# Designs tried in a protein design chat: VH-VL binders against q9nrl2r1430to1533. Part 310

Target 1, 104 residues: q9nrl2r1430to1533
Amino acid sequence: GGVHELSAFEQLVVELVRHDDSWPFLKLVSKIQVPDYYDIIKKPIALNIIREKVNKCEYKLASEFIDDIELMFSNCFEYNPRNTSEAKAGTRLQAFFHIQAQKL
Key: E = the ipSAE of ESMFold2; O = the ipSAE of OpenDDE; V2 = 0.75 times the mean of E and O plus 0.25 times the DockQ between their complexes.

## First folded at step 21 (VH-VL)

Design n6m (framework fv_iluzanebart)
Fold by ESMFold2-Fast, scan of step 21:
Structure n6m (fold): chain C 104 residues (1-104), chain A 124 residues (1-124), chain B 107 residues (1-107)
Amino acid sequence: as target 1 above (104 residues)
Amino acid sequence: EVQLVQSGAEVKKPGESLKISCKGSGYTFEDHWIGWVRQMPGKGLEWMGVIYPGDSDTWYSPSFQGQVTISADKSISTAYLQWSSLKASDTAMYFCARQTFDYKSGYLEYFDYWGQGTLVTVSS
Amino acid sequence: EIVMTQSPATLSVSPGERATLSCRASQSVSSYLAWFQQKPGQAPRLLIYDASTRATGIPARFSGSGSGTEFTLTISSLQPEDFAVYYCQQYDDWPYTFGQGTKVDIK
């Protein structure tokens, strides 16, 4: 991995984490709080996992990084009904991501 | 190098308040759960609770709910354990430890890195 | 809550001998079990997780086995630095619980 590319991924993840709508995505969903989540979502992911992967230089291509972020949003919309605060936060954060991802 | 460094030993009287700290370094502090474990003199380990510093989501063992407050300040990579009014029965070694999270089950798991411990002595 | 029971409370062994420590859960914890070592005046140190996976930097003489309700920690050739208290911890169900510990003492 290139230094510039890895720096760009880290900067974007930091911006996503600091966004007001990041709260459903900061960490993995708790099975205690949401018992059926892992029955429905087969590839769980969250911003803390993506940041760890960036820091360990596990993304070889920008497309792999983008795919993990999109998986995170896809999981949100699959589990959460459209009218929930989680789905609404996901919609706004995904729009923010799409604008920022143009820089990658 | 991941490390957790705790505040120094405390000697207090019953009824006094206390706040002890656990500072993480060598990793992204806000992205990992921090647990607190009590060890009474000559006894085993008791899990007290856990906090995710990124959003301050906090979970307590039923035995410790209402007895202590767990908090964190991610801007300085520090977690805290606090008592509003100490009792002699709070005399113990208190450890902070980073707790892993299973990506498959969604449960908190084992403690992978531990602080050195803070000895709290409460006596008249 | 799941109760973890360790046996024996104290195990006296000579350097070079094999030590076997038991941990029993009051109900199945699958393989969600960790073993920790604690030396006097020190913090616990992770030895084994997922019942049988050795943590990074832990010597090969330490091994874990078992599943369900019966678990064993084995130290194949006990070294002087291995005299300590050993704890098991389950993480299958909330609240998370530890055993009471087994003290491995010099004979």
Scores: ipSAE 0.548, ipTM 0.842, lowest interface PAE 2.0, mean pLDDT 90

Design n6n (framework fv_iluzanebart)
Fold by ESMFold2-Fast, scan of step 21:
Structure n6n (fold): chain C 104 residues (1-104), chain A 124 residues (1-124), chain B 107 residues (1-107)
Amino acid sequence: as target 1 above (104 residues)
Amino acid sequence: EVQLVQSGAEVKKPGESLKISCKGSGYTFEDHWIGWVRQMPGKGLEWMGFIYPGDSDTWYSPSFQGQVTISADKSISTAYLQWSSLKASDTAMYFCARQTFDYKSGYLEYFDYWGQGTLVTVSS
Amino acid sequence: EIVMTQSPATLSVSPGERATLSCRASQSVSSYLAWFQQKPGQAPRLLIYDASTRATGIPARFSGSGSGTEFTLTISSLQPEDFAVYYCQQYDDWPYTFGQGTKVDIK
């Protein structure tokens, strides 16, 4: 019967995935392509994992969801020098996220 | 719930082209890698390559680079394996497999669900 | 490429007996190792990932152990449905590679 409503978290993840600057964040960084990544980043995460956690109802509070998104950006800025296309994309996407997160 | 459904068996002649499919359902298709595995008659399993449908990032095993093309159309939740010109040595069962995550164990990635297989027979 | 070697090629056991299957990597794969079961005419089925973690729905009689280059799959009390070919697979380095398989058949 009824319509299936997307959660607020799913709607926000969909907006992030569709954003032009999401490309560094869609999936986990490949250790084959970036061999030192997992030596530096101890809590890897990406939008596909966050969306799976949303779909499995793993987030009970908005703060838990926000923490995972912020971890994703923090990892980006920790690994990538600020002059890189990855860091620049992360800066713009994080600003977009902060605006959208006000709705939560 | 999660299913990978592959296209039916094919009988072809050497030199013919072929495109087989793997359709995912019961999950967000664009968020999971899809891999292709070959099993020659009476032999073991060989990874051919994999694709991430969300951005079309594609990796080939060295033995299959230039031999096949892997592609995906996320709008219809389908991945493809294609030959431009089949050889008798391509006779095999071909499986697709989905990658998943263990986010509770430190975000490990592994391949869990498999399609039923597509038998391809190439003979003159 | 990393070569995976399984032993024995064939293991003959009776129902209710314990089966122990070995898998060796030519170089360390840490714990990035999976075990699959395949029955004739069927797709492989994931049993174990991360060397020792049982996949969802896999019976407790299946257990995996090991790290680095030496890995073991144990079936504590074989049931009739367990007679199959078992493959190990490393996913630590590209290309991903399978062992040649161990066939578990009835004695």
Scores: ipSAE 0.680, ipTM 0.878, lowest interface PAE 1.2, mean pLDDT 90

Design n6o (framework fv_iluzanebart)
Fold by ESMFold2-Fast, scan of step 21:
Order: structure tokens, then C-alpha cells, then sequence
Structure n6o (fold): chain C 104 residues (1-104), chain A 124 residues (1-124), chain B 107 residues (1-107)
């Protein structure tokens, strides 16, 4: 573990953020715009939070980083019906993540 | 260190256009909302609106909707507040402020760092 | 919109004494409340967020309490540098709204 793993996490987060399907995941869902979101989702997370945690060296293991990314997708599929643009974007971005995560 | 630096004071006439700036440094600019706050001379603080530079998502206070335009250029870590036609009633100090997230709670966002302010004076 | 009302408008206290500032919301804002300090000619400075959490670098003499509609900022053992206007702000709903401010004069 250590500095090489953090560099890899930074690279992967940048690739996720730049992906066309990242739009539902860039920032936290607004409780003002989506009032019931936080009644359903108890562990909210988004790419901007994950990037902050990477930058503050809060991930000690690759598994912790992967768990937060997977939590983000899990929340998406739990809240959003499968036929929504959010769920479809999540499915494609998750597949992209699994390919890139092979390097971790 | 997180810092927001705003453009210098402006003296304008009614009807003129103006664009003021707020440049962030010391953090990932595209990952934090930037809000704009007006303070009229001798008065309190009024939230005008905010922008998320990562996707340009923008929200305005109803009192400022249509009065100003908020924009950002994440490539140069800068947010903007713009008037197409200034009025004398726009005379005020304008602050930008960064909104931070509390990822332990997962949904709290509050203004933590503020720019020094840009004084805009509009008079004939 | 949620209206924030602060009291008193002006508070005069002696150095070393405790100051208590009140902020009331027209409807519940849970704990989504922040306190800011503004000194003459300066930008606002975050003191407290989430009603009671002290911001980084803020002296321990500043403390916040309350939830729902009634909030309090307490400054224990006031110092000369605490001369300022204090604003509360709710971030529970849009538009975000500030109180009108309480001016603290140290006498």
C-alpha cells in the first residue's frame, strides 16, 4: 500500500469523472431537489467525495477505494428504477470501472 | 491552502455591462459549489445563487433570477458573476464562497471559505 | 422562504464576560445552520456549521447549540478581537437565507 496505490486511485477517479456516463455521480444528490433520496439511501457518496478522500490519503487499501466506488453504484441501482437514464448510465460506468480496476 | 481571490473594485454607470471573477486555488475547483453573496452598504448578507463548476449546474435565488448570470470555467478555476445592464441598486459588495461537503454525514454542504469581496459602485 | 431572525440587534458586553446570541428560523431547519463572523472591511468567516460543530482554526471560546427553530452562539470570555457582526445562515432549503446580524460591542 501507500503512495503508488494513491496515484492509481487518482488516475481512475479522473477517468471516471471524464466519462460521458459520470453525470449522475459527479456530486451528491441534492436533498432539496430529491427530498426522499436520504430516506432511502443511508450511505450517500459521489465522485467528488471519493476524490477528496483520495487526496487526503484516507484509503489505506485498494479494497476500501473499490468498496466506495461500488457503494456509489449500489446506491444508484437501489434508488433509480432500471429504465431510468441514471440507472443506464450507472450500468455503463460500472462496467468501465470494472475494466479499469483490474490495474488495482 | 484553500483560497478564493476576487477581481478588483469596479466603478460603473447605469446601463453598462460588468463581469467579475472569483479564482479558486488549493483544492479541486470542479468538485465544489461556488456561491455568490451580495452585501449592500450597511446591510446584511443575501445569497444570490451558486454554480457547480464540474458540470455547470446553476441555481439562482428567486430575487436574483434574471438579474445576473453566474458561470464558471473549470479549466482556469474561475467563477463569474455578470450583469448585462447595471442599475444604481446593484451598488454593493459581492462575495464568492466555496461550499464544502461533510462526507461523514453524506449530504451537508455549507460555505467554508470566502473571497475578499469585490466592491461594485454604480452611479451616474 | 425561510426567514432567519437574530436577537439582539446589538449586544454590549465587557471583556472576559460571556455573550449569548440567538437565531430563530421561521420553520425547522434541523441542524443545517451555520454561524459567521464579519469584522469591518472583511469577508465573513465561518465559525460553526451543523449548528454545533466548530470550524477548523476557530477558538474554543466559540460554541453553538440548538436544533429545529432555535439556535444559540455562545462566546465565552469575550476578547477585544471578537468585535464584529455575527450572522446565522440556514442551508436546509433554497434560497439559502441569513439572519440580519447581531453586532457585538465589547465595553
Amino acid sequence: as target 1 above (104 residues)
Amino acid sequence: EVQLVQSGAEVKKPGESLKISCKGSGYTFEDHWIGWVRQMPGKGLEWMGMIYPGDSDTYYSPSFQGQVTISADKSISTAYLQWSSLKASDTAMYFCARQTFDYKSGYLEYFDYWGQGTLVTVSS
Amino acid sequence: EIVMTQSPATLSVSPGERATLSCRASQSVSSYLAWFQQKPGQAPRLLIYDASTRATGIPARFSGSGSGTEFTLTISSLQPEDFAVYYCQQYDDWPYTFGQGTKVDIK
Scores: ipSAE 0.782, ipTM 0.911, lowest interface PAE 0.8, mean pLDDT 92

Design n6p (framework fv_iluzanebart; at its last look DockQ between E and O 0.73; V2 from the best seeds 0.79)
Fold by ESMFold2-Fast, scan of step 21:
Structure n6p (fold): chain C 104 residues (1-104), chain A 124 residues (1-124), chain B 107 residues (1-107)
Amino acid sequence: as target 1 above (104 residues)
Amino acid sequence: EVQLVQSGAEVKKPGESLKISCKGSGYTFEDHWIGWVRQMPGKGLEWMGMIYPGDSDTWYSPSFQGQVTISADKSISTAYLQWSSLKASDTAMYFCARQTFDYKSGYLEYFDYWGQGTLVTVSS
Amino acid sequence: EIVMTQSPATLSVSPGERATLSCRASQSVSSYLAWFQQKPGQAPRLLIYDASTRATGIPARFSGSGSGTEFTLTISSLQPEDFAVYYCQQFDDWPYTFGQGTKVDIK
């Protein structure tokens, strides 16, 4: 027995995507709209890439999946000042993720 | 199993409206940009614009801004290209293409799968 | 707008020979360059992305090289099915732009 991690990862990603605060995280930040983003952020990631990795069964451990989600939030807080709508959305979505991730 | 299927050929008169479609299957439609490309008879490829179905973020090439409308309905995995009033100069093959990403060797976005094309003929 | 210029406009080669196609960008596009093949009546087919990475299912005879403003597509031993039009495309800046194409004809 145990955890059916692939189904759990897909379910959690679907819940994150549907969350009202997912808008900064749905797809990669545009370097055209935000020219300095990729000068600062060296390991970009977004929910669409994480979902692709889940669908291709590339996460062998729950810790690898959690690391990618945490990287996404870390990038948000590194680039965006605390008082921005992006950082505020990230804070709320990360709290939601931490509650849901307890089930993994 | 990734496939983009476009609507059939259209024959129209100048001034008529038209909406053509591109339906995706075999992947999560809302997670990939869909681009539209024009190819006039005997000419090369021109990028028209693109849409991200997950949030409806839409970008137009400057030469097509105001000429066409790009939209998508993620509930039926379909993207659209629409003209309010066709011109003879709109006669062309129109392709849709799906953007993908390479995260193994580097974070790169590129277009991998293409629809078969929709031939639009506008003549008086 | 970044202008992509391909040369030559037409390249005549015999089967088994090497074909070399050039693509120049009006400003640096780093490695954000893709190559497409188009046969008459067909949709474009992705050959190369990130300047030098072959797409899935593309034969090893196709190779890409270059960075910045100068790019090359090489077909090491041209096969009959390789006679087509080839387009380069940049993804570095908006709008995305294609070269005008190089037609590879049988000699």
Scores: ipSAE 0.823, ipTM 0.918, lowest interface PAE 0.6, mean pLDDT 92
Fold by OpenDDE, look of step 22:
Structure n6p (fold): chain C 104 residues (1-104), chain A 124 residues (1-124), chain B 107 residues (1-107)
Amino acid sequence: as target 1 above (104 residues)
Amino acid sequence: EVQLVQSGAEVKKPGESLKISCKGSGYTFEDHWIGWVRQMPGKGLEWMGMIYPGDSDTWYSPSFQGQVTISADKSISTAYLQWSSLKASDTAMYFCARQTFDYKSGYLEYFDYWGQGTLVTVSS
Amino acid sequence: EIVMTQSPATLSVSPGERATLSCRASQSVSSYLAWFQQKPGQAPRLLIYDASTRATGIPARFSGSGSGTEFTLTISSLQPEDFAVYYCQQFDDWPYTFGQGTKVDIK
């Protein structure tokens, strides 16, 4: 493969994916494994979807990109109690995101 | 353009090991599930399992649990299906397929792209 | 596992005629049902997903209907290239399962 320059959004998504606390967010929650998830979460989203939207240039404003990332965290905190591994990971990853997002 | 290209046909003997491959291109490989489907000669399609290359999360169909190993190397956009000891009954065509997520049409996940298949022949 | 049953096993039709294929699930799969076309020596090709949504590039003569346990694939006017085996597949529960297939051949 060739080397290409990543946009700010692309780079941030790569950093989020590579983060140790990204595991709850890499892909959509399986409705087979978590049957009630989509009864509670009505706007599901994950890093793979966000990356696809970036690649398809669906984000015209940084605020749109940020909104989707925040939605991802919001969904996690809505479904998972604070003491869960998912919520704890989300808290750390969100803090990381907020720092990186200041550069956008 | 999204493509899945599988490794070439295999002719093996019972007891031999085998690892076939499925290479994805035209999309972010680690962000989509890759599934494997068996089709014995003149028969229908059977789901064997699937893997998410991004975290190596792997699901097996009960009929294939312990019979095969599904793996992936996201660094080279490749998924694998392997046997430790082939049987004559493993003779079949094997397909890989990519799962996508339609977030614009009801959050549906379905398998939209398929490899061309790998023919595995096991005979004495 | 969810058992998918297709009927008929073989459907003989003439070019230009309507073809109707049935698929039944042993339990409700909601709309998580796909249809595939397969020709000899080729990989399955996705025709319909979500029971009734035509995949990209699929001709309008192909349509899917149904929900729950009963599904139908309709080819409004069979073309020469449509003679093949058709499979339904549920993706509501793991393991995903296919029907045994319906062969559409020339009458």
Scores: ipSAE 0.884, ipTM 0.944, lowest interface PAE 0.5, mean pLDDT 95
Fold by ESMFold2, look of step 22:
Structure n6p (fold): chain C 104 residues (1-104), chain A 124 residues (1-124), chain B 107 residues (1-107)
Amino acid sequence: as target 1 above (104 residues)
Amino acid sequence: EVQLVQSGAEVKKPGESLKISCKGSGYTFEDHWIGWVRQMPGKGLEWMGMIYPGDSDTWYSPSFQGQVTISADKSISTAYLQWSSLKASDTAMYFCARQTFDYKSGYLEYFDYWGQGTLVTVSS
Amino acid sequence: EIVMTQSPATLSVSPGERATLSCRASQSVSSYLAWFQQKPGQAPRLLIYDASTRATGIPARFSGSGSGTEFTLTISSLQPEDFAVYYCQQFDDWPYTFGQGTKVDIK
């Protein structure tokens, strides 16, 4: 996308990272700590990877950016039962994301 | 351009403290693991540990647990390796390295950029 | 922890010839294997990751192969700048470990 669109993606990622519920999403899940994660989740993604893709202008459409963020939440809900700390954080951060995305 | 610049060589006495630094530039510092590697004189490479500056998640190799402290200050894009009391056996070259992703081929993680090294000499 | 064993310790070859370096892991590391080059007085340089993928900017004469426990680095036609120490490193399980190195010397 254009310069203004890339700045908007960057601003949104910064807001997500600063949110208190970002902790499960900052970096990829460790295959050492969670050995079965990559048996279940085939398209892993995290906020650090999304920010790197923004910085490298890898998103050509706003929908591609939004799809990666939604994939991040979908992975969380697929792997984690609903009442886990990770799933609860995901629910709250996703709600925040929907509000912030409307402002852009 | 991604760069890791380490602090200069140190000459110390046994029992002294030391904190050496690794400053990253040309990328989002807090988003990448930084590792530390020791190379003793005439010897090979040894992984000491790594830190994720974004949340300070820190992993130590068992041989180095309790022997050093790894830390980071993301506000100034700098990682640190610290000794509270140096020993002669700490004489070595110390490298920092940045981990990254190949997000185009399955999000593989690997260490792709290295600092120039910091020589620490501990002698009486 | 996973022990990485390199052979030979020293490899003497002439410029323009092929060099073949071996790395063996004490247990399977799948393809989570990297190769590094280190010249005297310099930091290590990443050559190969994921067993066979060349890092950005690495000349085509460097190639890696293998999986599981047996890995090979091949330099198809040695150049003067290739005389160095080469390390393999597994990143399958913590702690990550290096082999002891193979020194490539001029014959």
Scores: ipSAE 0.747, ipTM 0.908, lowest interface PAE 1.1, mean pLDDT 92
ESMFold2 (binder alone), look of step 22: mean pLDDT 91; pTM 0.924

Design n6q (framework fv_iluzanebart)
Fold by ESMFold2-Fast, scan of step 21:
Structure n6q (fold): chain C 104 residues (1-104), chain A 124 residues (1-124), chain B 107 residues (1-107)
Amino acid sequence: as target 1 above (104 residues)
Amino acid sequence: EVQLVQSGAEVKKPGESLKISCKGSGYTFEDHWIGWVRQMPGKGLEWMGMIYPGDSDTWYSPSFQGQVTISADKSISTAYLQWSSLKASDTAMYFCARQTFDYKSGYLEYFDYWGQGTLVTVSS
Amino acid sequence: EIVMTQSPATLSVSPGERATLSCRASQSVSDYLAWFQQKPGQAPRLLIYDASTRATGIPARFSGSGSGTEFTLTISSLQPEDFAVYYCQQYDDWPYTFGQGTKVDIK
């Protein structure tokens, strides 16, 4: 299962990256632009990190991959108030993810 | 297997335009920042700026803001450094470098791979 | 901007001896500090990152230490291929800055 499962994770990450609402999640939040981010968020993550982990075969189970994606959304909603463009993008992208993840 | 290959040496006159390149291979180009570093003859290293090819987010060092343009084309895994009008003081070796990250923690970003450098000579 | 100051400017050492290079930051950079080696006509080569972690393929004779504002690179038994210029670089804040370099020469 490892090769087939990794191909599915790769496809899903590519689809998330290409989504219009991926812009807050493409790379780690800059501490230079957002100085208090790392004071509030203790487990930062982004799509480029998740893609690297997929490519390095770091996910043993689909649940581990799903947990990292969910952590990414959880961080977004913890840091960003509900009415921000970041939180709105996160809400839409998370819904998209939940539909696609059903096929894992 | 990660490699950054830069374009060849350039000899130009003051006032001419120039665009040099840095092509990445062996990794997902759009997922890593690419920085540009200048080294004037007999001098040390200085940061010019950096770009994230995935979204074209670009940062310039204050001394280089407005002096150069940094861009990237992720479809061909290439970053660029461009001058609209060269000056004799632009004579230097220019390096590109890839910024990495610790994929387990999401921290610890440093520059792990460097291009071979492009020598730019500007003289009348 | 954070100013990085290296000392000495030039260090003369015989093969087999220990070389100790210093790097000081004008404000704390925590452990976000890297060391690079550069030989004439070549690109910089990463030696150490996160102040003390040796990069892949770098010989054990190279070690880094320090945190905050004071950092040291040590070469425990200098080999002929180690004569080069060494740069420290902080990546805690933008713009990223290099020290002016320490040239390690043969005595």
Scores: ipSAE 0.652, ipTM 0.888, lowest interface PAE 1.2, mean pLDDT 91

Design n6r (framework fv_iluzanebart)
Fold by ESMFold2-Fast, scan of step 21:
Structure n6r (fold): chain C 104 residues (1-104), chain A 124 residues (1-124), chain B 107 residues (1-107)
Amino acid sequence: as target 1 above (104 residues)
Amino acid sequence: EVQLVQSGAEVKKPGESLKISCKGSGYTFEDHWIGWVRQMPGKGLEWMGMIYPGDSDTWYSPSFQGQVTISADKSISTAYLQWSSLKASDTAMYFCARQTFDYKSGYLEYFDYWGQGTLVTVSS
Amino acid sequence: EIVMTQSPATLSVSPGERATLSCRASQSVSSWLAWFQQKPGQAPRLLIYDASTRATGIPARFSGSGSGTEFTLTISSLQPEDFAVYYCQQYDDWPYTFGQGTKVDIK
């Protein structure tokens, strides 16, 4: 991870956060509202955590950044049935991510 | 680098409205919950509620639901605590605090940085 | 709501001595407990989170232990600057709640 890669990661996270389908991914799922979430999902993550990792220069390779974004989507599809608004938002946001990630 | 700066002390009469502020700097404001804590004179700390500025998700302690309004404006990195009609019993120090997350454990639950406090005095 | 009870209300100890502060939850809060220090006229300062993890910049003389319903904050060798009120806070369940505080007076 060079300076240009860090700028690209930040730009991509900003675009994801601004996307209409980002609402399930902005922050961690509340254990108080969804008590069984953390029994099922062992590696929770959200866009605010990924952005902090970018800002702290914790991604050394583009693959590490991409892995964390893909983990976020994987968690969504593992917990939420396919026909839920969460899963549908995840599907659309993941497609958007794949298009933008071609620039990395 | 991370700082929370609160508005200055207020002296008000019962029935007046008031809005106090908490401005964050040195971090991405929209990515962290901001909590509000009351401390009555000579008493301990009471958790009032919190807001996530990124989506305006707001939680109130049952003791404060309907008594105050918590809001935020992420474009200026500022959270607010507001009363429509103050009572003498609202006399207290009010603190804002940033809740962090330990992303290695994945939880967002504890306060790591605090504002200096805003003293609100309500008397006739 | 989960009620947090701290003891003693006031603790007077000599400089260099060990201070032990207790915090009890009315039901299990696992390890989701923080300790704060507050000096007169100042904002609270985070000391310990996750029951036993020291916050950045906090001296090694402060340590936390416990899980479930019984928690302890230990100050191994009290310094004059440790005169303060100490609060525990649970963040396992909503609403988050504080204990009533323990005041530490240095003799």
Scores: ipSAE 0.720, ipTM 0.895, lowest interface PAE 1.1, mean pLDDT 91

Design n6s (framework fv_iluzanebart)
Fold by ESMFold2-Fast, scan of step 21:
Structure n6s (fold): chain C 104 residues (1-104), chain A 124 residues (1-124), chain B 107 residues (1-107)
Amino acid sequence: as target 1 above (104 residues)
Amino acid sequence: EVQLVQSGAEVKKPGESLKISCKGSGYTFEDHWIGWVRQMPGKGLEWMGMIYPGDSDTWYSPSFQGQVTISADKSISTAYLQWSSLKASDTAMYFCARQTFDYKSGYLEYFDYWGQGTLVTVSS
Amino acid sequence: EIVMTQSPATLSVSPGERATLSCRASQSVSSYLAWFQQKPGQAPRLLIYDASTRATGIPARFSGSGSGTEFTLTISSLQPEDFAVYYCQQYDDFPYTFGQGTKVDIK
């Protein structure tokens, strides 16, 4: 990724973090507090990890960045039943992401 | 560069209150847990608890729950450890440490950078 | 809580020799184990995490091995700056716990 792509990724992550529905996604699910999470979810990720990868210029393509964000939502829907607060927040934040991602 | 800078040494009497600080720089402070570790004179390390500054999620070791309060102010990249009433047995070196993650693995979280320590002496 | 036991309490070695430090967990911690070095008057320094992964900037002479309940830190060709106290720490279960430390002294 170019400098302008990297700036767009940074702005998008900031917008996601600031969103009211980001709370399930700010940090990795605690293995200590949710011991079975890592038995079910094999590729855990969260917004803090994605932001660090952006800051360290780890994303070479916009598709790699988008894939990590989509993985985050996929994990949410795999672990959490549809009627949970986590799944509902994930649905709304994913819709917001799809609108914002049009600028990538 | 990543750096954690702690407040200076404190000399207190039993019953006094105290709040010590740990200021982070060189990284996104709100994205990393800050842990607190006690080391009594001549002894090893004891994990006290930790806080995630981004949402103030806080966890305590059972041995320290109710004994101290951990807090953070992400607007100034600072975490705090506080006692309402100090005891002589609180005499120790207190370290803060940043918890990081191997972003290539995604799920490994461990303490990497440490503050220089704050010596707290509580005596009559 | 998981109890971490380190041995020996003190290890006396000469520069250039190999040092082997042991850490045992009272129950399995998988590979969620870190090793720290602490010199007098200094903060701990991360050496190894995930039982065997060297932290950035740590010399190749430091290596970690093991999984489950038995872990080893090896320092090949010990250097003068390696004389310190070494701690293992598990981060598999709440609360996080440290071993009591192994002091590596010059012989």
Scores: ipSAE 0.721, ipTM 0.902, lowest interface PAE 1.0, mean pLDDT 92

